# Miniprotein binders against q96jn8r1131to1294: the designs that were tried, part 148

Target 1, 164 residues: q96jn8r1131to1294
Amino acid sequence: TLEFLENHGKNILLSNGNRTATRVASYNQGIVVINQPLVPQLLVQVRIDFLNRQWTSSLVLGVITCAPERLNFPASACALKRAAWLLRGRGVFHNGLKICEKFGPNLDTCPEGTILGLRLDSSGGLHLHVNGVDQGVAVPDVPQPCHALVDLYGQCEQVTIVNP
Key: E = the ipSAE of ESMFold2; O = the ipSAE of OpenDDE; V2 = 0.75 times the mean of E and O plus 0.25 times the DockQ between their complexes.

## First folded at step 14 (miniprotein)

Design kp7 (at its last look DockQ between E and O 0.93; V2 from the best seeds 0.88)
Fold by OpenDDE base, look of step 14:
Structure kp7 (fold): chain B 164 residues (1-164), chain A 96 residues (1-96)
Amino acid sequence: as target 1 above (164 residues)
Amino acid sequence: DEKERKIEEIIYRAFELSDEGELEEALELIVEAIRLAVENKDEELLVWAIYIIANIAQELGDPELLEKVLELAEEAYELTDDPEIKWLIEYLEKDK
């Protein structure tokens, strides 16, 4: 089953069989990683459960290509030094380098209840799904194995892994 | 390691500034971080800093700076053999 790993950001509290992540303090330190690596045709989805409008920005979604069990999480996914492919706002980032300016919907404005998904295609392309709709390839060739990462940042205070 | 921590903080600050549109200040900081990373022989932070300066150069839209970043990346690749630097080199070459 898909679960969040016990190795997570300092402000994260896991519940619901480690399928729900809640950031219980501040606006950051909220990175979680899904246990199973992405494989082609596997759709991994999380639902935005709660947003706190006190903060700006929202969750960051992406993948890491390093061993998640050994990762020392920074306060924000944006501070990941390497092996990171991230969707933030409408941008796609690799290790802090913006590789795409405008992709899909703005993650900073997704409302509660939005279901976000990640899927690898047969060519290694990473797809973003929003409420079941394929938004296209965010990253054309992702190194494997890779793990889905969610940074509960800013407004986003809770997400839950959901089945397709 | 105090030096490592300092360099990390500078790199991240440079990223933040670039994200805020303060590109010139970001550039000054990241250049310093690169210098310090080289001096401290910190290959991991050097690679990260090169990604950040690439981002800054890209945001500035400065082809001359981008060329210098590419040269820096190539030198770093010769030193580190880091696949992430190889990726960056290929990326920068494709965007020309």
Scores: ipSAE 0.884, ipTM 0.949, lowest interface PAE 0.4, mean pLDDT 95
Fold by ESMFold2, look of step 14:
Structure kp7 (fold): chain B 164 residues (1-164), chain A 96 residues (1-96)
Amino acid sequence: as target 1 above (164 residues)
Amino acid sequence: DEKERKIEEIIYRAFELSDEGELEEALELIVEAIRLAVENKDEELLVWAIYIIANIAQELGDPELLEKVLELAEEAYELTDDPEIKWLIEYLEKDK
């Protein structure tokens, strides 16, 4: 079953059988990773449960292409130095390089209750889903194996893994 | 260690400045981070710093700077043999 991995950001509290992640301090240190790699047909979905609108930026979604169990996570996903493909705001980033200026909706404006999904297609393309609607290919050929990652950054203080 | 942590913080600051649109300041800072990473023999931070300067150059829209960044990446690849820098070189060459 899909759960958040016990190796996570320092400000995360896991609950609900490790299916809910809450950032309990500060605005960062909120990286969580799904406990199994993406495979074609696997749709990983999280619901935004709680937002604190005092911040301007919100969660980051993406994948890492290295083994997550022993990684030392940085304070923010944007500081991942390698093996990272991230969706942030409207941009797509690889290791801090913006490879797409505008993709899908602006994640910083997604309200509480939004369900965000990640999946791989048969060509290794990474797809974003928003409330069940496929937004297309964010990254055309992600190395495998890879793991879905959420950074509960800024506005985003709680997410829950939900079944498709 | 303290040097590695400092270099990492400088690289991330450069990314933040670039993200805020302060591209010239970001460029100055990332060039310093590259110098420090080379001095400290930190190959992983060097590769990451090159990703960040590539981003800054791309956002500036300066073809001459992008070509200099490609040359830097190629030199770093000779030094590091890091597959992440190989990916970046291919990305930058595709942009040509």
Scores: ipSAE 0.852, ipTM 0.935, lowest interface PAE 0.5, mean pLDDT 92
ESMFold2 (binder alone), look of step 14: mean pLDDT 79; pTM 0.752

Design kp8 (at its last look DockQ between E and O 0.95; V2 from the best seeds 0.89)
Fold by OpenDDE base, look of step 14:
Structure kp8 (fold): chain B 164 residues (1-164), chain A 96 residues (1-96)
Amino acid sequence: as target 1 above (164 residues)
Amino acid sequence: DEKERKIEEIIYRAFELSDEGELEEALELIVEAIRLAVENKDEELLVWAIYIIANIAQELGDPELLEKVLELAEEAYERTEDPEIKWLIEYLEKDK
């Protein structure tokens, strides 16, 4: 069963059997990690439930390759020092280094109800899915094991893990 | 500790500035962070700072700076054998 770990950002409140994450304060401190590591052919999906337009930017989606249970979460995913592969806006980042300028849709403009998915292919490529549509390989050859990470940042105030 | 926190804050600020397009100021800060990380023998923060300066160099489109970053990364790898530095070296070499 997929759910968010209890180790999460300070402004996160988990509900619905830890399948729903809500940022209940400010615009940051909203990182959550999914309990099960990504394995090939497993599609992990989250739905954007609520957006708050008073803020700028939106959720960051990606994976971490360190032990999530011991991670001391920074205020935002962008401040992760290592072992981070992140999708922000249209960019792909590794430990703060932009490794791709334009990839897939702009995550900052995804509306409520959008379902975002992550999947590893057989070659270790990390795919982004948007509303069930494979957007291609965002990160080739991701180290394993890795865990899906969602940063409820800016506008994004609530997400829920959904089944394919 | 306080030194670590200070270095972390500088690194993150450098990243933010680079993200905002203030590349020259970001470069000044990250160079300072690297100096401090080396002085404090903080390998983790050094690795992170190298990633950030690589990003800044990339955004600047400065091939000479990119070469210096590559050299810095190689020196760091010789000391730390950090696999993430190895990744960066390979990335920078492929991006040439």
Scores: ipSAE 0.887, ipTM 0.951, lowest interface PAE 0.4, mean pLDDT 95
Fold by ESMFold2, look of step 14:
Structure kp8 (fold): chain B 164 residues (1-164), chain A 96 residues (1-96)
Amino acid sequence: as target 1 above (164 residues)
Amino acid sequence: DEKERKIEEIIYRAFELSDEGELEEALELIVEAIRLAVENKDEELLVWAIYIIANIAQELGDPELLEKVLELAEEAYERTEDPEIKWLIEYLEKDK
């Protein structure tokens, strides 16, 4: 049911029925997108399976509000020019503009085994869940439809979609 | 287009410099990218560049620069009616 979309970053290898994404080279080119748009009853969760601590930055989470099937992905999610709402480190960004300094945990320090979740509430608010605990609204009123995105950046070399 | 690729690279480099705290250098690069995007009539890259210079101006805490960014965004909105630039205008008005 939930899978990573076949259109993804160039350094990604999909496995486990397209539910596991591995970055197999370099530190970037690791964008993956979930194959269904977010809807209020849907909690999309990924587990951090493998980290390489030689890097200082780690994965980026977020949503895109444009159709992902034919999108030409940049090397990093931070280079998405439009339609992107991203959680990176402790910050929240829209198209490269930092809109919140501190939200949730520092993603750069989340250990292997951490389960990160995204969902929309009924008003379009984007929620982050960490190990099953709702962290609140990261982005109010995200345009719909939107798709969950993970950038396996830097430290993050593998994630797997898990059921709540 | 080779020009588009080069403009994109400059915009992203300005973002990286801003992220590293090199705000003056980032500003110099993004101003150059804006000039090139205007010259090349690339409205999509211009809108992105406006987002990046807005971020730089916000980090600098420079209200005069933010006002100039808002003017640029308003001019781009008049030409395009791009909802991305409308969102940015509304955001910048609240940031004042």
Scores: ipSAE 0.847, ipTM 0.932, lowest interface PAE 0.5, mean pLDDT 92
ESMFold2 (binder alone), look of step 14: mean pLDDT 77; pTM 0.716

Design kp9 (at its last look DockQ between E and O 0.79; V2 from the best seeds 0.86)
Fold by OpenDDE base, look of step 14:
Structure kp9 (fold): chain B 164 residues (1-164), chain A 96 residues (1-96)
Amino acid sequence: as target 1 above (164 residues)
Amino acid sequence: DEKERKIEEIIYRAFELSEEGELEEALELIVEAIRLAVENKDEELLVWAIYIIANIAQELGDPELLEKVLELAEEAYELTKDPEIKWLIEYLEKDK
């Protein structure tokens, strides 16, 4: 079963069999990683459960290609030193470098209830799904194995892993 | 390691400044971080710093700086053989 790993950001509280992550303090320190690596044809999805409008920005979604169990999480995913491919706002980032300016919907404006998904295709392309709709390839060739990462940042205070 | 911590803090500060749009100040800091990383032979922080300066150069829209970053990345790859630096080199070459 898909779950969030116990190795997570300092402000995260896991519940619901580790399928729900809640950021219980501040606006950051909210990184979680899904236990199973992404493989082709596996759709991993999380639902935005709760947004706190006192903050700006929202969740960051992406993948890491390093061992998640040993990862020392920075305050935000954007500060990951390496092995990171992230979707933030409408941008795609690799290790802090913006590699795409406009991709898919703006993650900062997704409302509660939005279901966000990640899927690898047979060519190693990382797809973003929004409410079941494939938004296209965000990253054309992602190294494998990789793990889905969610940074509960800013407004986003709770997400839950959901089945397709 | 105090030196490592210092370098890491400078890189992070450069990153923050770049996020705030203070690109020139970010550039000054990241250049210093790169110098220190090389001096301390810290390959991990060097790789990180190179990505940050690449982003700064890209945001500044400075083709000359981007070329210098590419040269820096190539030199770093010769030293580290880091696949993520290889990726960056390929990216920068395609983006020209």
Scores: ipSAE 0.887, ipTM 0.948, lowest interface PAE 0.4, mean pLDDT 95
Fold by ESMFold2, look of step 14:
Structure kp9 (fold): chain B 164 residues (1-164), chain A 96 residues (1-96)
Amino acid sequence: as target 1 above (164 residues)
Amino acid sequence: DEKERKIEEIIYRAFELSEEGELEEALELIVEAIRLAVENKDEELLVWAIYIIANIAQELGDPELLEKVLELAEEAYELTKDPEIKWLIEYLEKDK
């Protein structure tokens, strides 16, 4: 089954059979990675369970293309130096390079209950889904294998892996 | 360890400044970070710093700077053979 890896940010507590991640301190150190690589054509989804709107920035969603089991995660996903393809706000980033300025909804404004999904298409394109609706290709050709990553940053205090 | 951590912090700060719209300050920091990464022979931080200066140059819309970044990336690729730099070179060539 899909679950968050035990290797995660320092401020994360896993629960619900490792399908729920909660940031229990501060605003960062909240990176989690799903234990199995994305399977082409199969949707992986997380639900935003709890937000603290006192922060202006919220979660980062994306993939890493290197093996996650022994990685030393930085405090924030945007400090990943390599192998990272990230959605932040409305931007799409590769290792800190903004490759798209306006893609999908602004993640900083997604409310509690929003279900965010990632899917590889047959061409290796990475799609974002929001509440079941395909937002299109965020990244046209992601190296495989890759793992879904969520950074419970700022506003975002809890997410849960949910079935499509 | 200590030098690597300091260089890493400078690169990330440059990224943050870039996202806040402080592009000139970000550029100053990332140029310094590149110099330090070269001096320290830190190939991984050099590659990442090149990504960040590419982002800054792209946001500035400065074609002369983008050309210099591409030259730097090509030199870094010959030194490191890092596929991340190869991807960046291809991206910058297509993003014309």
Scores: ipSAE 0.866, ipTM 0.938, lowest interface PAE 0.5, mean pLDDT 93
ESMFold2 (binder alone), look of step 14: mean pLDDT 79; pTM 0.762

Design kv0
Fold by ESMFold2-Fast, scan of step 14:
Structure kv0 (fold): chain B 164 residues (1-164), chain A 96 residues (1-96)
Amino acid sequence: as target 1 above (164 residues)
Amino acid sequence: DEKERKIEEIIYRAFELVDEGELEEALELIVEAIRLAVENKDEDLLVWAIYIIAEIAQELGDPELLEKVLELAEEAYELTKDPRIKWLIEYLEKDK
């Protein structure tokens, strides 16, 4: 079954059989990772449960290619650079570069109840799904193995893994 | 602790300013955050701050600033031996 790993950012509390992640302090230190590799055609989905609108930016999601079980997580996913391909706000980022300026909806404005999904296609393309709708290929040729990552940054204080 | 929290707040503010396009103000804050993270021996905050100053330098497109950031990253790598900083150094050198 899909769960968040026990290794996570310092401000995270896991509940509901490690399927719900809550950031219990501050605005950062909120990185969580899915417990198994994102293999082609596996759709992993999280629902935004709670937004604290006192903060400006919101959640980041994407994939990392480093082993997550013993990773010393930085305060923000943006610091992972080479190990991560990230969707943040309206952009797609890798290694400090915005590789796409407008992809899918603005993640900083997605409301509570939004379901965000990540899936690799058969060619290694990373897809974002929003409320069941495939937004297309955000990143081609993602190295494998990789793991789905959610950074409960800023506004986003709680997410829950949901099945399709 | 209290010092760690203050450094985090400065880095977060700088990060938000980058997103807003306020690069000069972000640069001033992140330089101070790097100084404090080194003083406080907080490796994670130092890595985060260095990544943000590298983003600011790239956005500004200032070759002199990029050279200073690369020098800063080299010093941080000697201090920490953190592979995340090594990756950043290689990336910045490749872009030259």
Scores: ipSAE 0.006, ipTM 0.204, lowest interface PAE 9.9, mean pLDDT 81

Design kv1
Fold by ESMFold2-Fast, scan of step 14:
Structure kv1 (fold): chain B 164 residues (1-164), chain A 96 residues (1-96)
Amino acid sequence: as target 1 above (164 residues)
Amino acid sequence: DEKERKIEEIIYRAFELVDEGELEEALELIVEAIRLAVENKDEDLLVWAIYIIAMIAQELGDPELLEKVLELAEEAYELTKDPRIKWLIEYLEKDK
């Protein structure tokens, strides 16, 4: 069963059998990671449950290639550098560098109820799914093993893992 | 757009210089990239360049430069109303 790891950002509270993550303070320290590696064809999905309009930027999605079980999480996923490939706004980022300008919808504007998914294809390409629709390959040849990561940043204060 | 691609190359090179520890050279390049992004009216490139200059300012730990970067971000927000810049302003103010 897919769950968020007990190791997470300090502002996170897990509930609903570790399937719901809530950021209970501030705008950062909200990184959560899925409990098993993202293997080819596994679709990991989260639903945006609650947005706080006090902040402007929102959720970041991606993959991390370092071992997450005992990682000291930074304040934001962007600080993970070489270990992370991230989707933020409409950009795709690795090592702090924007590697794709306009990919998929703007994550800063996705409303409550949006379902966001991550999947590796058979060639190791990372796909984003939005409300069940495959957006295409955001990142080719992701190193393995990798783990799906959600950064409950800014507006996004709660997400829940949902079944495909 | 060839102008957009050229500005992207300058921003990418500035980021490479940050990674190499060549912060003064990176700062010169990113200031030029900001100027070009404003002239080209490219909001995405402007946001990217402002994020890189903020990274350089924090790495240098120069309070005067951080204040100038905050002023630059505030001016960019007045021009664009881009929420990504508003977030950066709030982030930089916390860093004080």
Scores: ipSAE 0.000, ipTM 0.113, lowest interface PAE 14.8, mean pLDDT 80

Design kv10
Fold by ESMFold2-Fast, scan of step 14:
Parts: sequence; structure tokens; C-alpha cells
Structure kv10 (fold): chain B 164 residues (1-164), chain A 96 residues (1-96)
Amino acid sequence: as target 1 above (164 residues)
Amino acid sequence: DEKERKIEEIIYRAFELVDEGELEEALELIVEAIRLAVENKDEDLLVWAIYIIAEIAQLLGDPELLEKVLELAEEAYELTKDPRIKWLIEYLEKDK
């Protein structure tokens, strides 16, 4: 029973039992977090429902290691320092720094209907899944507990949690 | 591409500054990023930078800056022919 937390970016509206997140204004203030820690073997998946091509960049996803229930979210996940490992475009980011130049597909070009997944392996490695295909380890040794985060940035205006 | 990476990093820093409310510093960085993206002929980064400078201009509410940003967007549209920039120009014109 995965849901988005009620604590989210100010431009987000939750619907469908808190399983759908819609960004209703601008290009930012669209951070949502899954309501349960990302524990090993749990595959958290979201489907891209709607893209607005007036914007250039698209969604960011990853994990945060701080408690999200009362976190004062910045306007963008990219402003999260030290507590976040993020995937955006083709890069992997930690503490605002690009730690990997090219990983997986370009998230800025994933079409509507794409299903993106995050999973921790038994060694604490963070995996990205794209349409059911494991892209490999994006981040080794993620500290626990951590929480899956989606930033409905730019083009991506709606996502829905999807069961495996 | 090392140059592309550097431009992207400047754009991300400007974007972070916008989120932090440091609009004047963000403006200085994004102007430089636009110059570099044009020089490097990176159309995707140019489109992104143009959208960020437009957001900064709207947040600052400075009519002179908004006019200057419209001119930059028109120049970027001539370089890229990207429909996203054309949409932005039309949107900014309505906001006047």
C-alpha cells in the first residue's frame, strides 16, 4: 500500500488515494516522497502520466536519507544537499555534485507511459528500473533509512504509483 | 563533453539560486550560461537557460528585464527554431 506523503511541494495536488501526484502550476515546487522507507527488495514504481513540452528538463527521482514527514522542501530536489542521491537527465548527483556523467536513459526524454522504478539491492545499491528493465547500480552503499523521492520538475506534470 | 558539462553545471547553480530566492546572483550566472550555450551550439542547454532567465525576470517583475529577456528568447528562437521557445515568447507577451 504505497502512497505519496501528504508533505510535498506546494504546487502538488494528490489524488487517486494519494497514489497520483499532479503539479498544477509553474515548473517547480513538485517534490513528492513515498510514504514508506525504501527497504531492500521493495520496488517503488511511478508511471509518467503527462508531459508539458513547454518546459525543457523533466522529472528527477532518487532517494533522501532525512525524515520526509515534516521536511521543508526546496523548490527543486537539486537544491537538497548532503541528504539526497538524485537521477536527472543522464546524471547521478549527490550533495549537489554530479558523481556519474551517464547512467541509464536520458530522463528528460522519457515519454508519457514510461514506468520508472527504484530498488535497493541486498548490498544497499540503488537501482533504476525503466519499463521493467534494471539499469544497474546508480549509487552504491546508500545509507539507511532512505525514502524514494520524485521531483515533478519541468515537463513532468503528473505521475502515478504503479504496482509491479 | 567537458564544455557541455560546465554549462550544465552553471545552469544548475542558477536554478538552485532561483529556488533559494537569490535572484540577482542567479541572473548573473544564467546570462553567462546563455552566452556559453550559444558559443558551444548546445540547443538543449540554451532552451533550458532561456526558460530559467524568463522565470527570474517574472519573479523580479522588472519590466526592462522582461523586455530584454523577450529579445533574448527571440534570438534563441532564430538559432534553434525550437517550438518550446516560440511558446515561451507567446506566453511572456500575454503576461505584459
Scores: ipSAE 0.006, ipTM 0.186, lowest interface PAE 10.0, mean pLDDT 81

Design kv11
Fold by ESMFold2-Fast, scan of step 14:
Parts: structure tokens; C-alpha cells; sequence
Structure kv11 (fold): chain B 164 residues (1-164), chain A 96 residues (1-96)
């Protein structure tokens, strides 16, 4: 029953029972959030459906610890700051600062069809999964409750929630 | 907005350069992004650019540059009163 929340970035259109998010304009204003908290062992997965190579950077994903249902989303997830732990390119970011330089594959180069997953382990560590492969702990001790977030930035114009 | 798009593209190009280890070139781009954000009165882009220049300064480990970034953040906070900049000032002061 995982869906994207109806509260999302201005340029997003939801379809397929709120399981597909499409950015219909520009390169930004494309933040979407999963409708349920990311509880330990829940694996949330999205598939990259469409990339527009007019833009240079791509999808950002991670978690936020603020309540997303009424949040006024900024143009880019990187502006969320204190409440957000984000994976962009090969970096891990918290509060706009890089906390890990090289983690997992470069998200800016993942092709269409790539499945990206987020999961909390029993100790509160945030894991990235790429095409079913656990990349390890990107962030230890994520505060709870937290919510999985995808920013359809730049190249990434469409994603769909997929079941494990 | 075309001006907003240009500034944001410069910032993302700087992120690509940081990832490639081209820190000095990234620094030059972020300085330009800050200048454009101030001219266009775009507070969100200004805050973002200041955070990125702080990241570059920390990666370089240059104490003189870190002090200049702190001064820049203090000036930006006086202009905007943005709590995100206040947090950065406190973070940078504690890290000294």
C-alpha cells in the first residue's frame, strides 16, 4: 500500500494510484515523499522510468524527520537542511554539508530501469539498495520517525514505486 | 525564472567538480553563484551557495579560508536573519 503523498513539489503530477511521480516542467520543484514512515526492515523502492539528458545532475533520495503532510517543499531537497539526510551523486549529506564523500554508485549516472531502495536496519542505520544489492550503511542512527523522500531533480523526470 | 535556473546550474556544476576533486575550480563557481544570488535577491540560493563554500573550505582544510567563510556567513546572517545561516555559524565556530 505504499504511495507518494498528495503533498509534493509544485512540478509533480502523480498517476498510477499515486505510485508514479512525473516532473512535468523545468528541472526542480520535484520532491515526493512516501505516505508511510520508514520503519525498520521496510524496504521502499523506486524505479527510474525516464531520464532527460538536457540536464546534468539527477535524482536525490534520502529521509526527512519532519512531518511531510503539510510541509512547504523547497525547490530542491538540498535546501531542507537540518531535517534531511540525502544521497546525491556519490555523497551523503546532512544539513547541506557532505558527511560521507563516496558511498555507493554515482546516482547521477544510474540508467533508466535502475531500482533504488531505502531501508532502516534494526539499529536505525539507513541503507541504500541498488538493483536489489545492499550498499551498506549510509547514515547511522537516523532519528525516528522518518520518511523516505525522492527529489526528481534535473535528468530524472519519472519514478515509480515498485514492490520488493 | 531564467536567472534562478542559471544560478542553480552553476551550483550543481560546482557539486560535480567537488566530486571530481577539482576544489579550486568549484570554489570559483560558488563565489560567482553567491554574487548572482545577492544581485537577484534570492535568499534560498544564497544560503545554499554559502553551505557549499563551507563544504569546499572544510575539504581543503585551509584555516584562512574557513575564517573567511565564517565572516561571509556572519555578513549573510546580518542581511537575511535566516536561521539556516545561524546554524552554519554555530557549526563552524564549534569546529574550530
Amino acid sequence: as target 1 above (164 residues)
Amino acid sequence: DEKERKIEEIIYRAFELIDEGELEEALELIVEAIRLAVENKDEDLLVWAIYIIAEIAQELGDPELLEKVLELAEEAYELTKDPRIKWLIEYLEKDK
Scores: ipSAE 0.012, ipTM 0.211, lowest interface PAE 8.3, mean pLDDT 80

Design kv12
Fold by ESMFold2-Fast, scan of step 14:
Order: sequence, then C-alpha cells, then structure tokens
Structure kv12 (fold): chain B 164 residues (1-164), chain A 96 residues (1-96)
Amino acid sequence: as target 1 above (164 residues)
Amino acid sequence: DEKERKIEEIIYRAFELLDEGELEEALELIVEAIRLAVENKDEDLLVWAIYIIAEIAQELGDPELLEKVLELAEEAYELTKDPRIKWLIEYLEKDK
C-alpha cells in the first residue's frame, strides 16, 4: 500500500488514508514523499486533483536519495541542492542544475485529471509516465535507495496516489 | 510571508523564460530576485537564484558574465557561509 509519509511540507494536509495530499495555504511548503523506496518495476502514480490558476508554475516531481522520514523540507523542491533529481516544466534537474532542457510534456500545463507516474527500470533509469504513456528515461542510473517526491507548488493544490 | 512569496514568483518567472530560451529577460529577473533575497535575508532563495544565474551564464557562454557570476557567488558565500554556494564556486572554476 503506497501512502505519503507523515513527514511533509508545513502547508500539507494528508487525507484519504494518507493517499491524498492537499496544500492548504500559500503556494509553497508542499513537498510530500512516498512511504516506500522506488524499487525497480514499482510504478508510483499520482493524479492532479485541483489546480489554482492564480499561480503560474505547477507541480514538480522526482526522486531523492536521502532518508525522508526526518528531513526538514525546504519551501520548494527546487531548493534541494543535494540528492535530488527533479522534473519541473520541461526540464530535468539534478541538485538544482539543469541536466536536460526538454523532456516530456510541460508539467506546468498538465490539466486536472492528469496521472503522472515514476518508475525505475532494471538498469536504474528513472522513467516518467503521463496518462499511462512512458515518456522514456529522464535520468539514467539513479542511486538506490531512492524515494518518489512530489512538490505541490504553485497551481497544484491537490494530488492523490492512484494504482494501476 | 508575502515578500518571500513575491521573490519565489520572480524566480519561477525567470525559470519560465530560461525554458523558453529568453536568456536576457531571465537574467534581468534573476538579478532582481537575488537583490530581494539578500534584502529579505532568505538564504534558500538566495542559493536558488545564484544557481539559476550561473546556469544562464553558462548557456550564454559569455566569459565576462561568468566572471561576474563568480564574483556574485563569492559575495553570497561571504554573507551566508552556505556550503552549497562554495560547491558552486568550485564547480564553475573547473569549467573556466
């Protein structure tokens, strides 16, 4: 059973058995992490439930390789300068540095109802899935153990873990 | 904090422009974000903005701008003593 960890950003409220995360204030402090490591073959999926168009940027997702249970989360995932591989807009970022200019769809324009997935292949490549479609390898050779992270930033105020 | 929120909005707008290839406009916004982060004493936003201006400078490939970004990072390190900034300085110096 996949759940969001009880350790999360300050503006997050968990519900639905810790499977739904809602950002209840502001535009930041919305980082959540999945409760088990992203092992090869495991597909972790979240659905975008609610977008507030007052803000311009939206959801960021990716993986971290540090232990998340006691982590003091920064205001936004892009402030993670160590042990983080993130997908933001069209870019792929490692510890705050852009390593790929254009990968997959623009995450800032995904509508409500979009299902976003993260999966490691057998070679440790991190894949993004959008509405069931594998976008390919965003990051090769991700160190293990790693954990799936979602930052409910800006427009994205609610996500829910969904199973295939 | 309303001021923190405004700084983050400027940084995100700079990211949008960077992604669109509007490097000069992105540079203008990120310089303003750095100034505001220093005034607001927000270390995380300052580090973030410094990393973005370094990325813009590398993509532009302008040696004079890269030198100015190194100077800026050195000043930010003196203000914060943040090891993330020290790492960036060492990284940029290797590529010089």
Scores: ipSAE 0.012, ipTM 0.265, lowest interface PAE 9.0, mean pLDDT 82

Design kv13
Fold by ESMFold2-Fast, scan of step 14:
Structure kv13 (fold): chain B 164 residues (1-164), chain A 96 residues (1-96)
Amino acid sequence: as target 1 above (164 residues)
Amino acid sequence: DEKERKIEEIIYRAFELMDEGELEEALELIVEAIRLAVENKDEDLLVWAIYIIAEIAQELGDPELLEKVLELAEEAYELTKDPRIKWLIEYLEKDK
């Protein structure tokens, strides 16, 4: 069963059987990782439960190819400079560098109730799903094993894992 | 926008330096990012950069730098009237 790992950013509180993550302080230190590697055909989905419009940007989604169980997380996922592919706003980032300007919808404007999904295709392409709609390949040929990551940054203060 | 992309690249380079513990070098990059965001009239990048410089100042634990960051945030609030900057000013004042 899919759960968030107990190793997470310091401002995170897990509840609902480790399926809900809440950022209880500030705007950062909100990284969570799914407890199973993202293998082909596995669709990992989270629902945006609560947005605080006090902040300028919102959640980041992506994958890391390092082992997450004992990783010392930085304040923001965007500070990961090794083995990270991230979607933030409309951009796609690899190890902190923007590699695509406009992919999918703007994650900073997704409302509460939006369901965001990550899936690998058979060729190792990373797909973003928004409310059940496949947005296409954001990152081709992601190295494996990789792990799905959500950064509850800025506006996004709570997410819950939902089944397909 | 090429200018927006350049500012974001500077910020991400600063994040790399912060992760490496090179906080003084990261500070220099964020100061430049703030200057460019003001010049480019990009309020979101300005707010983000100000939050980052506040984080660097707190990690360095330098009271003089924290005062400078607070003054910078006050100037940015007068320029933008952005409530996110107002909240940061209040947060930093409580940390004293």
Scores: ipSAE 0.011, ipTM 0.249, lowest interface PAE 9.0, mean pLDDT 82

Design kv14
Fold by ESMFold2-Fast, scan of step 14:
Structure kv14 (fold): chain B 164 residues (1-164), chain A 96 residues (1-96)
Amino acid sequence: as target 1 above (164 residues)
Amino acid sequence: DEKERKIEEIIYRAFELYDEGELEEALELIVEAIRLAVENKDEDLLVWAIYIIAEIAQELGDPELLEKVLELAEEAYELTKDPRIKWLIEYLEKDK
């Protein structure tokens, strides 16, 4: 069963058997990581439960290739300095640097109820799924093991893991 | 917190400029972000900004700038006692 790890950003509260993450303060310190490595064919999905429109940016998701159990999370995922591939807005980022300007839909505009998924294909390509629709390969050849990460940043104050 | 938000936006802009190869502009913005983070007593934003200025300094390959970044990191560690900054200091000292 997929759950969020107990090691998370300081503003996160886990509930619903560690399947729901809520950011209870501010706009940052909202990083959560899935408890299992993202192995090929595993589809990890989260639903956006609550958006606070006082902020302009929204959630970030992606993968990290470092061990998450003892990681000291920065305020925002884009500050990660160890092998992170992230989707923010329409961009794809590697360790804070933009490597693609226009991929998939704008994550800053996804409404409540949107289901976002991450999956590795058999060649190690990282795919984004939006409401069940595969957006294609955002990052080729992701090193393994890797772990799915969600940053409840800005507008996004709550997400829940959902099964396919 | 509006001030915290403003500092974070400056840091994001510095990241974008760094990615575009506008290293001098990125450096100017990140220095401003560090100043504001210190004034606002925001340890997480200070750590983030210091990591970015270290990356910019390494990319520029300027020994004088790298030495100044090391001094800045040492001052930040005295203020915060944050282990992330201590790790960066050790990393920068080895990569001189």
Scores: ipSAE 0.000, ipTM 0.190, lowest interface PAE 11.0, mean pLDDT 80

